# Designs tried in a protein design chat: VH-VL binders against Large ribosomal subunit protein uL10m (mRpL10). Part 81

Target 1, 224 residues: Large ribosomal subunit protein uL10m (mRpL10), of Drosophila melanogaster (Fruit fly) (q9vpl3)
Amino acid sequence: RGKINIQRPKAPHYERARVVAVTQPKYPELPKAKSCFKTRAERTQQQQENPYNEIIAREVRNWLDHSRLVAFFHLSSITADDIFRVRVQLHKQNLHLKSYGSKIIEQAVKNTRYEAIVPLFHSNHCIVFSPDPEKTAALLRIVRRVPQMVLLGGIVEETMLSRNQLVAYAQMPGLHAVQAQLVQTLSQAPGHLIQQLQAHQNSFVQVLDVHAKNQMNEETPKST

## First folded at step 17 (VH-VL)

Design lb11 (from hd4 with light chain V100Y)
Fold by OpenDDE, look of step 17:
Structure lb11 (fold): chain C 224 residues (1-224), chain A 119 residues (1-119), chain B 111 residues (1-111)
Amino acid sequence: as target 1 above (224 residues)
Amino acid sequence: QVELVQSGAEVKKPGESLKISCKGSGYSFTEYWIGWVRQAPGKGLEWMGIIDPSDSYTRYSPSFQGQVTISADKSISTAYLQWSSLKASDTAMYYCARQWDYSFPLDYWGQGTLVTVSS
Amino acid sequence: DIALTQPASVSGSPGQSITISCTGTSSDVGSHNYVSWYQQHPGKAPKLMIYDNSNRPSGVSNRFSGSKSGNTASLTISGLQAEDEADYYCSSYNSGSHWYVFGGGTKLTVL
């Protein structure tokens, strides 16, 4: 009884081979997971419909709406540790460093007054938010020491500023300082005016007194 | 008006030390950084490094790292460039310039200091 | 050494318009980094002519204009004058290397 070689089964007779070939169940090709061949466009569209992106976009809008100082930075070759260090430094000044995807930013600012910032986000970027525009100088002082962060521009008091304008703004005396100076100047003005007015009057009186004294001296007859 | 005035021309021998100066005026010296630029005879401009005079924070271009020392004295609004040991290859015009940070232009320049190193 | 590429020389006649190109990489000119242009006359210190790609400092003639597209920045000098004969350097911060870089310089001759 010849040992059935189970390792190399003899090819079946031609007729049997035909029957086996025809009766082989054609398993439906597992639908090629359409997901692997989704065009970049389809992927982008699906990403747009992600409810999560909407939530993040709302967050970005909230930050923009409640911040009086917003600064935009390009990020290059920065490590997580470096970002963390910078974040800590900024946080000490009540400055908030955030990073969002370009698409999220685009969604967040679409049909808003901030739409003009979209071109700034074509690369790696981060945003610093602050409720206090007086922190501009502090912000710039910190980020200048971070070569991986390149200042692109910002928004101060709802006004978009170039990087140069932002630097200039940081160099200006604070609004409160200017106001204080103004108040001081205004408070001194009446005093100075009064002093000047009084000075003229006093001078006039002095001149009159001198005249009067001279007249009295001329009328005193030299009693020989 | 913003002005940077550099020290006069120097003639030195190889191996000698040298310190040249750049004095700023017409602006808050500590609000801007000072960059140094080398220009070898007949060659282009080379950025050497930069200093923040407020706390003497310094950064160098890789080609100049360890070759020179940049320093500043904010009390007299002066930046310095120094060599511990000059080489013939250090012969060049050296410019200081005001620069707000790494990414900003050099907006005001000193008149330059010619350093000649010859045997 | 990472350098910006400029033509070695450019020439033009008085009254003509000339353009000097400055080509970099995606880490400098091609990035969000800003390009500056400097003019240097023989024996003189460089002078800033253009900053932030297209802005002119106070006192710089409106004949000088700057632009940037892709990895190339351009300095255009219109109405060329004899006094414009000088060396011109482009510059940019390089975000990859984290230092400031100059182009090789272009000698402009006014014929």
Scores: ipSAE 0.863, ipTM 0.938, lowest interface PAE 0.6, mean pLDDT 87
Fold by ESMFold2, look of step 18:
Structure lb11 (fold): chain C 224 residues (1-224), chain A 119 residues (1-119), chain B 111 residues (1-111)
Amino acid sequence: as target 1 above (224 residues)
Amino acid sequence: QVELVQSGAEVKKPGESLKISCKGSGYSFTEYWIGWVRQAPGKGLEWMGIIDPSDSYTRYSPSFQGQVTISADKSISTAYLQWSSLKASDTAMYYCARQWDYSFPLDYWGQGTLVTVSS
Amino acid sequence: DIALTQPASVSGSPGQSITISCTGTSSDVGSHNYVSWYQQHPGKAPKLMIYDNSNRPSGVSNRFSGSKSGNTASLTISGLQAEDEADYYCSSYNSGSHWYVFGGGTKLTVL
């Protein structure tokens, strides 16, 4: 267990004594003991992954709590150069493009008012955060030119908005009071984001529930 | 109220050029994009491409790349579809329609422009 | 991943409910896709009937409803009326090719 002092030898140098020592010390494996127990590397990797995920999940919660604008996108295949250019364009407008694993998102929003967004992350995605809700128009102008990013919806002033409601919000005049009133008005309409989550959930049970509700509503119309 | 008004029907011969128009009103013309849709006689709808009138950013479907030119003049709220050399197979109804971007629906449609190309 | 498949025709009697299907791939009728439906009467421009899978524009009857399951979207028309006789097209943005696409269309005949 005492190491010989081995200096970084030059590649061509070769001695008989070193050759014999290097060739012979092929240590016997203890496969039976290793197969019965987790290795130290496996245990360390498991522990490192779990604490790292919680740190990142707290980062996501912090972004959600301190961003007055959040937008969700489906992300199809895109080169590293292209996504970097988009990130730079967004950053110039105080818009922060992030991507997290779906399990980290689930952990981040667990037991929060944002749990309704979890179904949006079952496919490849990205998220844009900003403290500046007035930057919604700038966000949409940039991402409309990115074929790989498809708007799914967003959160403005802690209110979940469908993609159509987010577009309507972005088209408002720059007067902050008018935009705040519109967000309050849109939040009183039926929740299109919830309806889009149901549409994005293509499970057999979910489709049957929506179908049954629609049939029941249409079979009992008023005659007036 | 949003309205898209297209130029009138055209009867042309193969090899002739043509430019048809679509004028938008009742909304902020540069806030939305304009898509073009082709419908051959007795056939279905084909999405041809789209333009952002604000700066003329344009995308074409592969079937129409190099076959037509989509353009716009935002000063008169008008989008155009243009052929440099018409073919008999270009005989179709052509619609313009408003689209927020290529991932959004075509919510308002022009009345259509019938283009007939025959010798 | 570019074709949206619809039946060529569907028929029904007045008062019945009918359903028109639109089948694609996960790139055009998948969980992240929004499907729209258009109605076209002969000689007229198409009209948007359903957007974002299940939403109705203002002025569209609640007899029209949309749904999506798996890679199949459906348009359901309840209380079928003679005026519903038209061609119907589904559409979506294909996330693989990055182009908007239409289905082949379905002719609805009211018997």
Scores: ipSAE 0.761, ipTM 0.891, lowest interface PAE 1.1, mean pLDDT 80

Design lb3 (from hd4 with light chain S36H)
Fold by ESMFold2, look of step 18:
Structure lb3 (fold): chain C 224 residues (1-224), chain A 119 residues (1-119), chain B 111 residues (1-111)
Amino acid sequence: as target 1 above (224 residues)
Amino acid sequence: QVELVQSGAEVKKPGESLKISCKGSGYSFTEYWIGWVRQAPGKGLEWMGIIDPSDSYTRYSPSFQGQVTISADKSISTAYLQWSSLKASDTAMYYCARQWDYSFPLDYWGQGTLVTVSS
Amino acid sequence: DIALTQPASVSGSPGQSITISCTGTSSDVGSHNYVHWYQQHPGKAPKLMIYDNSNRPSGVSNRFSGSKSGNTASLTISGLQAEDEADYYCSSYNSGSHWVVFGGGTKLTVL
């Protein structure tokens, strides 16, 4: 016989299997993390690039197009239970934690102004999407406590922000659309990993960081 | 103007307890973490751990886990570093510093508290 | 027990440029790690000079600049002045161990 069905010496009977199945909690399927918890099938699909990748790339594109807040993180090794707890906590705030392969991201942003984000995805990462930029502060407070997540930067109201600009944005009360455009005007260029004129751009970022801190400390009304 | 002001220098004997303080002003104290950094005489800087004063979320470097206690009282914008039983090897300068999260810089530092433990 | 390697000392004459290195692993000083630099004069608290690899805080002279390539971060001080004589430390957040680590420090002497 060429059939071996048992990892243990004794397999449960059908009736005992029913009892075991009933006593095991019904787990929700964990959202995918593009860290070390991928299945073999998911790794194969990413490597072979197929129609599944095109469907997922459209999902990423849709998230990017309809999210007023996008945040990028480096993700180190994390258990499925821990990332699931983070995902649940974020979901309560209308913050959607996702992970995608770098090829899927490249396909999703090809021929868009968001191509600048592609280098962020050549290492382990995750992304948080939200339609509500007012949730930036809540996002940052939640993920700060996740040792495995390192903020890289974000997009707010279609403006690419460095991680320091994103923190500054979260600390500026009121008129979020105006605040995002102010940051964009002072920056004049894309964020951390795509900078072409690093010396001058870094000088502008430092002025912005001080300007954001001064706004938080001074509390000047912005009505004009 | 962000400012962190620490309690004064301490001279103690081995086995004694000690609690030193770090008071923050000029910013929303509960919006940022307070990190603690040790510097033994003539030595470099060592990150000890952090506290989020809003709810006392605390995390320690492995070298200091179980060796010290980090706490905070947000009602008076103050963080604390505490030993239940000092050792001579605890002789060092102790700094508090403000930090957004683990990967962000320690952007504002207290003046330091010198702790001397000798027989 | 530091994870980031810095030279123990560097020296230069007034007006020269010098560079202090900070070397780690791909978990310390990798492509998505952020390195920060602190200056410490004797008896004083450290002061943030460079953050996130290359950014300069307000009030820090533009003679200070930072960069990162491979697994090495660099602090460059141009136009050395006597006041630059101090100890310099790099730091990062190790993505594997999840702790902040400092370099061993570099004593800069202005001749």
Scores: ipSAE 0.775, ipTM 0.898, lowest interface PAE 1.0, mean pLDDT 79
Fold by OpenDDE, look of step 18:
Structure lb3 (fold): chain C 224 residues (1-224), chain A 119 residues (1-119), chain B 111 residues (1-111)
Amino acid sequence: as target 1 above (224 residues)
Amino acid sequence: QVELVQSGAEVKKPGESLKISCKGSGYSFTEYWIGWVRQAPGKGLEWMGIIDPSDSYTRYSPSFQGQVTISADKSISTAYLQWSSLKASDTAMYYCARQWDYSFPLDYWGQGTLVTVSS
Amino acid sequence: DIALTQPASVSGSPGQSITISCTGTSSDVGSHNYVHWYQQHPGKAPKLMIYDNSNRPSGVSNRFSGSKSGNTASLTISGLQAEDEADYYCSSYNSGSHWVVFGGGTKLTVL
């Protein structure tokens, strides 16, 4: 009895396939969560001073404090499906995409070292958080293919970076690579020193040998 | 130093196919995208599309969608712009330029390739 | 076609300051999108002069400056020189259409 390939089942006979196709329950398409990206106007209207805002603000602070990589994006009109796709891609890299209202962000960063980010949140925005600054390149690789996301800047290792600086940072060799290079350089240093020392010694010996040979040639009387 | 070098001028007839090239050097070719810009004689600049050479992700301006094909060979750090069937209206200067993202500038430009299509 | 609006031509005398405007919409210049400026001499490839509204690339003269307010970006050239005679183009990403747009270009004549 041929091993039933559960991962790639053989296509059923045409008649069976038709019956299966007709009998497949048509589940209503889950309402695409329209609500995830409310327009600024919609968000501003709902942001009544709600105790809930303080909780969310605290959450934002927590994300900022525990993230070594934070990237800020302008978000244009994007579908829930597209956001979901991006979120999945980012999640695979342990990157967390969040969206907050401008008022919440203001409240969250008020009287903190992050207060300088407030001007970035005048329109629809999203934030990506990561505990790993080495994921900057991965982040940028993903989001640059999302036309609806425009990079504005970020925070890496508690340093605010412009969008250009962030790109430059992403292009830098990783810390491990730099360390490896350093180790390699340091490991080569003694060899180079030895070579230089040996080169001088060898040169000196060569000069002495030449001198000795010349002296020997001068002392050999031309026996006529 | 970053440099983009394009293939030489082309003179073609309507209906002919054409593929022009843009070779990048002085940077990691796969870290930046390549955009193509058309400039008809005496006219302004028109963004045609862009390609990510790392995996050949491509996007076109609507005006050029289906009219041209943008491709890249990362092994030789070269991007391409091609036509299957040239028209007289395709007569223009074509520039390739380095671009990191859609919102980033075209920071380095090729010298341009003049394409002349005449009967 | 979505395009940025530039004056067709501007002129100035040597030593003067001139400004070229670039007007877009809320989906391009008026948004958080960045405006870039290019200089093109006749028969030459465009050169980036200003990026991200007001930044100068290395090697670009400090006589060139950029600004953005509302739906309008501006390129200012101070101390106008004969070598500045060229076509100037603004550009921006349009977040509505999701492609890069150029202005129609401005011909700068130095008198």
Scores: ipSAE 0.864, ipTM 0.937, lowest interface PAE 0.6, mean pLDDT 88

Design lb8 (from hd4 with light chain S36A)
Fold by ESMFold2, look of step 17:
Structure lb8 (fold): chain C 224 residues (1-224), chain A 119 residues (1-119), chain B 111 residues (1-111)
Amino acid sequence: as target 1 above (224 residues)
Amino acid sequence: QVELVQSGAEVKKPGESLKISCKGSGYSFTEYWIGWVRQAPGKGLEWMGIIDPSDSYTRYSPSFQGQVTISADKSISTAYLQWSSLKASDTAMYYCARQWDYSFPLDYWGQGTLVTVSS
Amino acid sequence: DIALTQPASVSGSPGQSITISCTGTSSDVGSHNYVAWYQQHPGKAPKLMIYDNSNRPSGVSNRFSGSKSGNTASLTISGLQAEDEADYYCSSYNSGSHWVVFGGGTKLTVL
């Protein structure tokens, strides 16, 4: 986790090395001529608003980067007690219920393939994050009992899934779900994706070694 | 192959009790919920309520709250719709259907149970 | 009760395309509501034709398509055939009341 690789591009994901360097906010310095034309309120609001928005957007990026499971819900009117109860119940399963403004979500996913999620946040919403994709079934069983939360879709292992695909994923056994995703990816991979998998071959070899030593599950995974 | 098989048609008199059944097969019965839908003669579809057969969590449409009882026995993969005292207005076709939860579609339907209540 | 508005009937000739509308509020046919469509022949159980606004279940002809715009969902049947003559119902989960609502149904007549 502390590795620094000059050959690795850091631009498409959260600026991890720079996150530590940017933890202290730094307000922009205005040119003298430009500061003469700005009102005091505009200057103060711009500087405070921009650092606050960027801090929250970085929080969202951090959740997205460290969450192997993300689920999106429409949220209708719900009492504070009920939503708190749901949040506590989810937290017990390492599931983290959050809500963010649509503009902050736009900043967090700008220039990523996840830009498609932005329209989901133009209405009342909530998001559940987790590092544990195997908790998808637990998530869905909890939120099925919450009439005010309507599943919209999700992201599992960096793959965007419709709500029906997310339900199908939750019904797969955990080990078979991982195996089915690997098989499907390899069977449908263009040359670029195959090259990406080969570049990460140590992880792939380790997965195969674990499976050779495991108890065999005979359940059939779902196909796409 | 997902299949929902309902009990046969019933002819009853007002005031009698009735329990009709819906047996699911071809899937894990407790992974999905069972919804009930009424269709009065010549009328449209009305959603009555839903049950999670894993623990019998139940939710009703307001029009049917207190009018019927929805229950399930997961050990035999069966859901039930029950009246303690039938009325002539209960004459209708009753369908069960599978739903993931209330916000998902009714993807597989039983064949229907015609209930006729007349003196 | 019935919360979604459908036309009572619609007609078309074989080979024609027809569209059935389903209009509600922002709480039942809004941007984050999922609309389903069911076909029912006389004496038969309803059959799911479209779910989540525009998706077809396996085994449903690609002549059936669904869409949603504003607070109106639409079912379109292209290449109309005699066996398409049936009643059609839309449904959604109302986000304010938290139960399923159906449209009143539309009788499709193939001329």
Scores: ipSAE 0.753, ipTM 0.895, lowest interface PAE 1.1, mean pLDDT 79
Fold by OpenDDE, look of step 18:
Structure lb8 (fold): chain C 224 residues (1-224), chain A 119 residues (1-119), chain B 111 residues (1-111)
Amino acid sequence: as target 1 above (224 residues)
Amino acid sequence: QVELVQSGAEVKKPGESLKISCKGSGYSFTEYWIGWVRQAPGKGLEWMGIIDPSDSYTRYSPSFQGQVTISADKSISTAYLQWSSLKASDTAMYYCARQWDYSFPLDYWGQGTLVTVSS
Amino acid sequence: DIALTQPASVSGSPGQSITISCTGTSSDVGSHNYVAWYQQHPGKAPKLMIYDNSNRPSGVSNRFSGSKSGNTASLTISGLQAEDEADYYCSSYNSGSHWVVFGGGTKLTVL
């Protein structure tokens, strides 16, 4: 019985070969793994206008349009619990913490007066909105103790401010306080003027009175 | 004008306690934080920690955690850096500086306090 | 230890422009964190020269300028003067570790 050459098996009988050939599973060519590395361009093109993104973009615009104070923060690794804590603190001050993707922000502010903020959103960011610009100091007080939040800048009364300008703004007396001071100063001005005007008149009258008294004393002959 | 004035140079022995001071003036002391920076002889700057004088909230660099204590007395606009037990390795210049928060620069510096620890 | 990397020394002649680099990571210089530069003369306290990457405090000469690109910040001193001879330190907040980091310092010599 000839040694079965396992390395070079004899070709099967013609009929067997036919059956084997027909029964060989035709494995579909594995689709050439399109390199999962969709170019940034391809990723951007396939971003089908997700109706959801439009809705969120609209929301962002609404927040921007109705806020008199907007602050932008870089957000580093932060826990959900920490974010929640910060949110609660801010909410107590009528400050609204929101986080949006950079693409959403870009879409939201495209062709708007807010387009200049786009460069601020290259990484994870959050935005704080407030209808009250006087809450700037309160906002900064809260977020300073959140090491995961880095102040980048903001918008106050439709004016874009750097982080330093925001800090400076927060340190300024409120508009109402300044107005009150101004009114107080202005209200004191007339009084001071009147006092100064009257001071000269009063001094003149005093001098005249002294003169008159001296004259009267000279005219009274010492009746010896 | 914003100014930070630190206490004078100190010469101490190992094991002794020390408290140095930094007094701020020319600004609202409670509106800014105070950072401390160490500079060993011939070496670079090392951030030690920071304090919010308004409520004495304090944070330390890991290298200095438990090694020093930073405190403040807002009533006299003064921040403090203290050691319970000095080591020879604590020999350095110590600077206090004003810092609005962690991410802001140290914009005004004290003149420094030289601490020398020698046997 | 997380530190920013600076050249140990830089030299230049009077009137020349020199640049000092500060290289960090994506958690400090490479992030949205701001870089500051400090000048320190021998036996003196550091002085803030540049803040927020490129801003000069009041009283700082316009010869000093700062920039940041990627993980590297740069301090440029134009029209080098003898008084510029000092140690220069960069600094940034590190968002990963949540503390301030300094560079190793660069000794600038005016030849």
Scores: ipSAE 0.856, ipTM 0.933, lowest interface PAE 0.6, mean pLDDT 88

Design lb9 (from hd4 with light chain S91A)
Fold by OpenDDE, look of step 18:
Structure lb9 (fold): chain C 224 residues (1-224), chain A 119 residues (1-119), chain B 111 residues (1-111)
Amino acid sequence: as target 1 above (224 residues)
Amino acid sequence: QVELVQSGAEVKKPGESLKISCKGSGYSFTEYWIGWVRQAPGKGLEWMGIIDPSDSYTRYSPSFQGQVTISADKSISTAYLQWSSLKASDTAMYYCARQWDYSFPLDYWGQGTLVTVSS
Amino acid sequence: DIALTQPASVSGSPGQSITISCTGTSSDVGSHNYVSWYQQHPGKAPKLMIYDNSNRPSGVSNRFSGSKSGNTASLTISGLQAEDEADYYCASYNSGSHWVVFGGGTKLTVL
């Protein structure tokens, strides 16, 4: 019984060879693993004008138009849980944390007065909206403890502010407080003026009174 | 004008405890944070940590975590840096500085406190 | 240890312009984090010279300017003066480690 050469097996009988050839599973060529890393270009091309993007862009515009305080933040590596925590804290202050894609932002602000904000959105970002500019201090207080949120700038009362300007703004007394102070100062001005105007008159009267008293004392003869 | 004034130089022995101070003035002390920076002799600046004086929220650099304690007394606008047990390696100049948050610069600095630890 | 990289020393003659580089990573200088520069004279506390990459605090000479590109920030001192001789440090927040990182410092000598 000839040693079965396991290294060079004899070619199978013609019929067996045919069966083996036909029964060999044709494995589809594994699709070349397109590197999951769609190039930035491929990501940008596939953003077909998705009707959904338009809707979101409209939403962004609506937020911008109705907000008196808008703050822009860069987001570093932050967990969903951390974002949620921050969102809750902000929400308690009527501050609304939103995150949009850069393209959506670009679309939203195109040909608007907000177009200047586009350069701020090169990476992961979030926006905080508020109808109340007085909440700037509250906003900054909350986000300061979130190291993953980096303040880039904002819009307050339709004015674009740098991050430093926002900090400065937050430290200023509220408009109402300043107005109140102004009113108080102005209300005191007339009183002071009147006092100054009357000061000379009062002094003169006092001098006259003293003079009159002295004259009366001189005219009273010491009745010995 | 914003000013941070630190306590005077300290000469200590290894194993001793120490608490140095940084007093802020010219601004709302609770609106800004205080950072501490170490500078060993002839070496560069090292960020140690930061404190929010408003509620004593504190964060440390990993190198200093557990090695020092940063605290503040907002009633007297003072921040503190303390050691429970000094080491010779703690010999350095220590600066406090005002910082708005993590991403803001240290815009105003104290004059520094020299701590010398020698046997 | 995460540190920003600075040249150990730079030198220039009075009136010249010099530049000090500060190289970091995508987690610090290369991110949206802001770079600050500090001047330190011997035996003195550091002084903020540049913040937010390119802004000068009040009282800082306009001879000092800052810029950032990629992972590198630069401090430029124009019209070099003898008083500019000092150590210069860059700093940035690191978003990965969540602390402030200083550069190693650069000794500027005015010849």
Scores: ipSAE 0.612, ipTM 0.811, lowest interface PAE 1.1, mean pLDDT 86
Fold by ESMFold2, look of step 18:
Structure lb9 (fold): chain C 224 residues (1-224), chain A 119 residues (1-119), chain B 111 residues (1-111)
Amino acid sequence: as target 1 above (224 residues)
Amino acid sequence: QVELVQSGAEVKKPGESLKISCKGSGYSFTEYWIGWVRQAPGKGLEWMGIIDPSDSYTRYSPSFQGQVTISADKSISTAYLQWSSLKASDTAMYYCARQWDYSFPLDYWGQGTLVTVSS
Amino acid sequence: DIALTQPASVSGSPGQSITISCTGTSSDVGSHNYVSWYQQHPGKAPKLMIYDNSNRPSGVSNRFSGSKSGNTASLTISGLQAEDEADYYCASYNSGSHWVVFGGGTKLTVL
């Protein structure tokens, strides 16, 4: 029998360059708070026409092709410091936290078996890549302590798994079955998430973040 | 079988240096971190700090920052706790324990190293 | 602030159930922190009994259970036995980038 090892991505190359690009995006307009949402939307659309979009899309495809574990998360309101701490914890386990725009993801998976994942990226999200499928248990243990990261599903050994299947895989390594219902479930999950976020406005995550900061600034007797 | 074996008891005088060890076996040493816990005679447990053996990243509790040095040698699966100048108040039992990282429980403990500092 | 309060001692008779409390602020025991419990017999290293509020590691009797409600975590020992006589410590991770914090400990005496 022939077993083809996938190439482990050289994390130092992509990690150093792409960690800064993914973790600390520069918004096009910061001083105008009421236009920040529109500015983000406009920049995302302008990014679809950016000459470098193909370079970034090729990076995403390279990660997808060379990762034996890929996990998809919805990312709710979280500070940059907190998400950085999570990324460091994940990196120690050879788990690589990334975030990309939906158009870039669509371009990266076009004409591949992974097209079903595109709807997941219309809301705030993150992706974890790893060449090590045995690290699924470690991933779930770390994320369990991060309520802002909500597991949607994943890909293990090129097999798409639902949230429940991925959890089961972490307990019993070697699950390889690809189910049409699993792929269908994964492709439909973004619709549920998007509908919930649309009902709470596009600024839902920002409103929760502001409320959390306001509650933390509320003084009580006998503080620290 | 996961095991943490610590170096033997030490009797020292104030001002002397000391380095105690904690050797891990039965698991992938660099996949887990090693934390250190102090217990003064008749008193409770105090978490001192932690090290990731894979790259020697360390973090100390504020109470112990600058008072001890935590290090590791991953080639021999060993972590260390070191004082440059012992004080009588350093008399205590010192435990090493395995943690996934600083935000996880201490799942396996060493047997402890008693350090006695007196003149 | 980041101080975990445990009763200094508790006692019970064989066969009874007892509960040891561990109380802190919302920043140390609240909804975003996890509590672990450790048992220490005299002269021995501590042993992890409960982690992440309510989980038992393998090899720990199901007589031990943990829970957390509000700012209080609880360790419950049912069917108390003589070998349960020990010191018990809670510990938590604080969300303000503080480290593992232990409670003061509770001496359990089996009468």
Scores: ipSAE 0.006, ipTM 0.483, lowest interface PAE 10.6, mean pLDDT 74

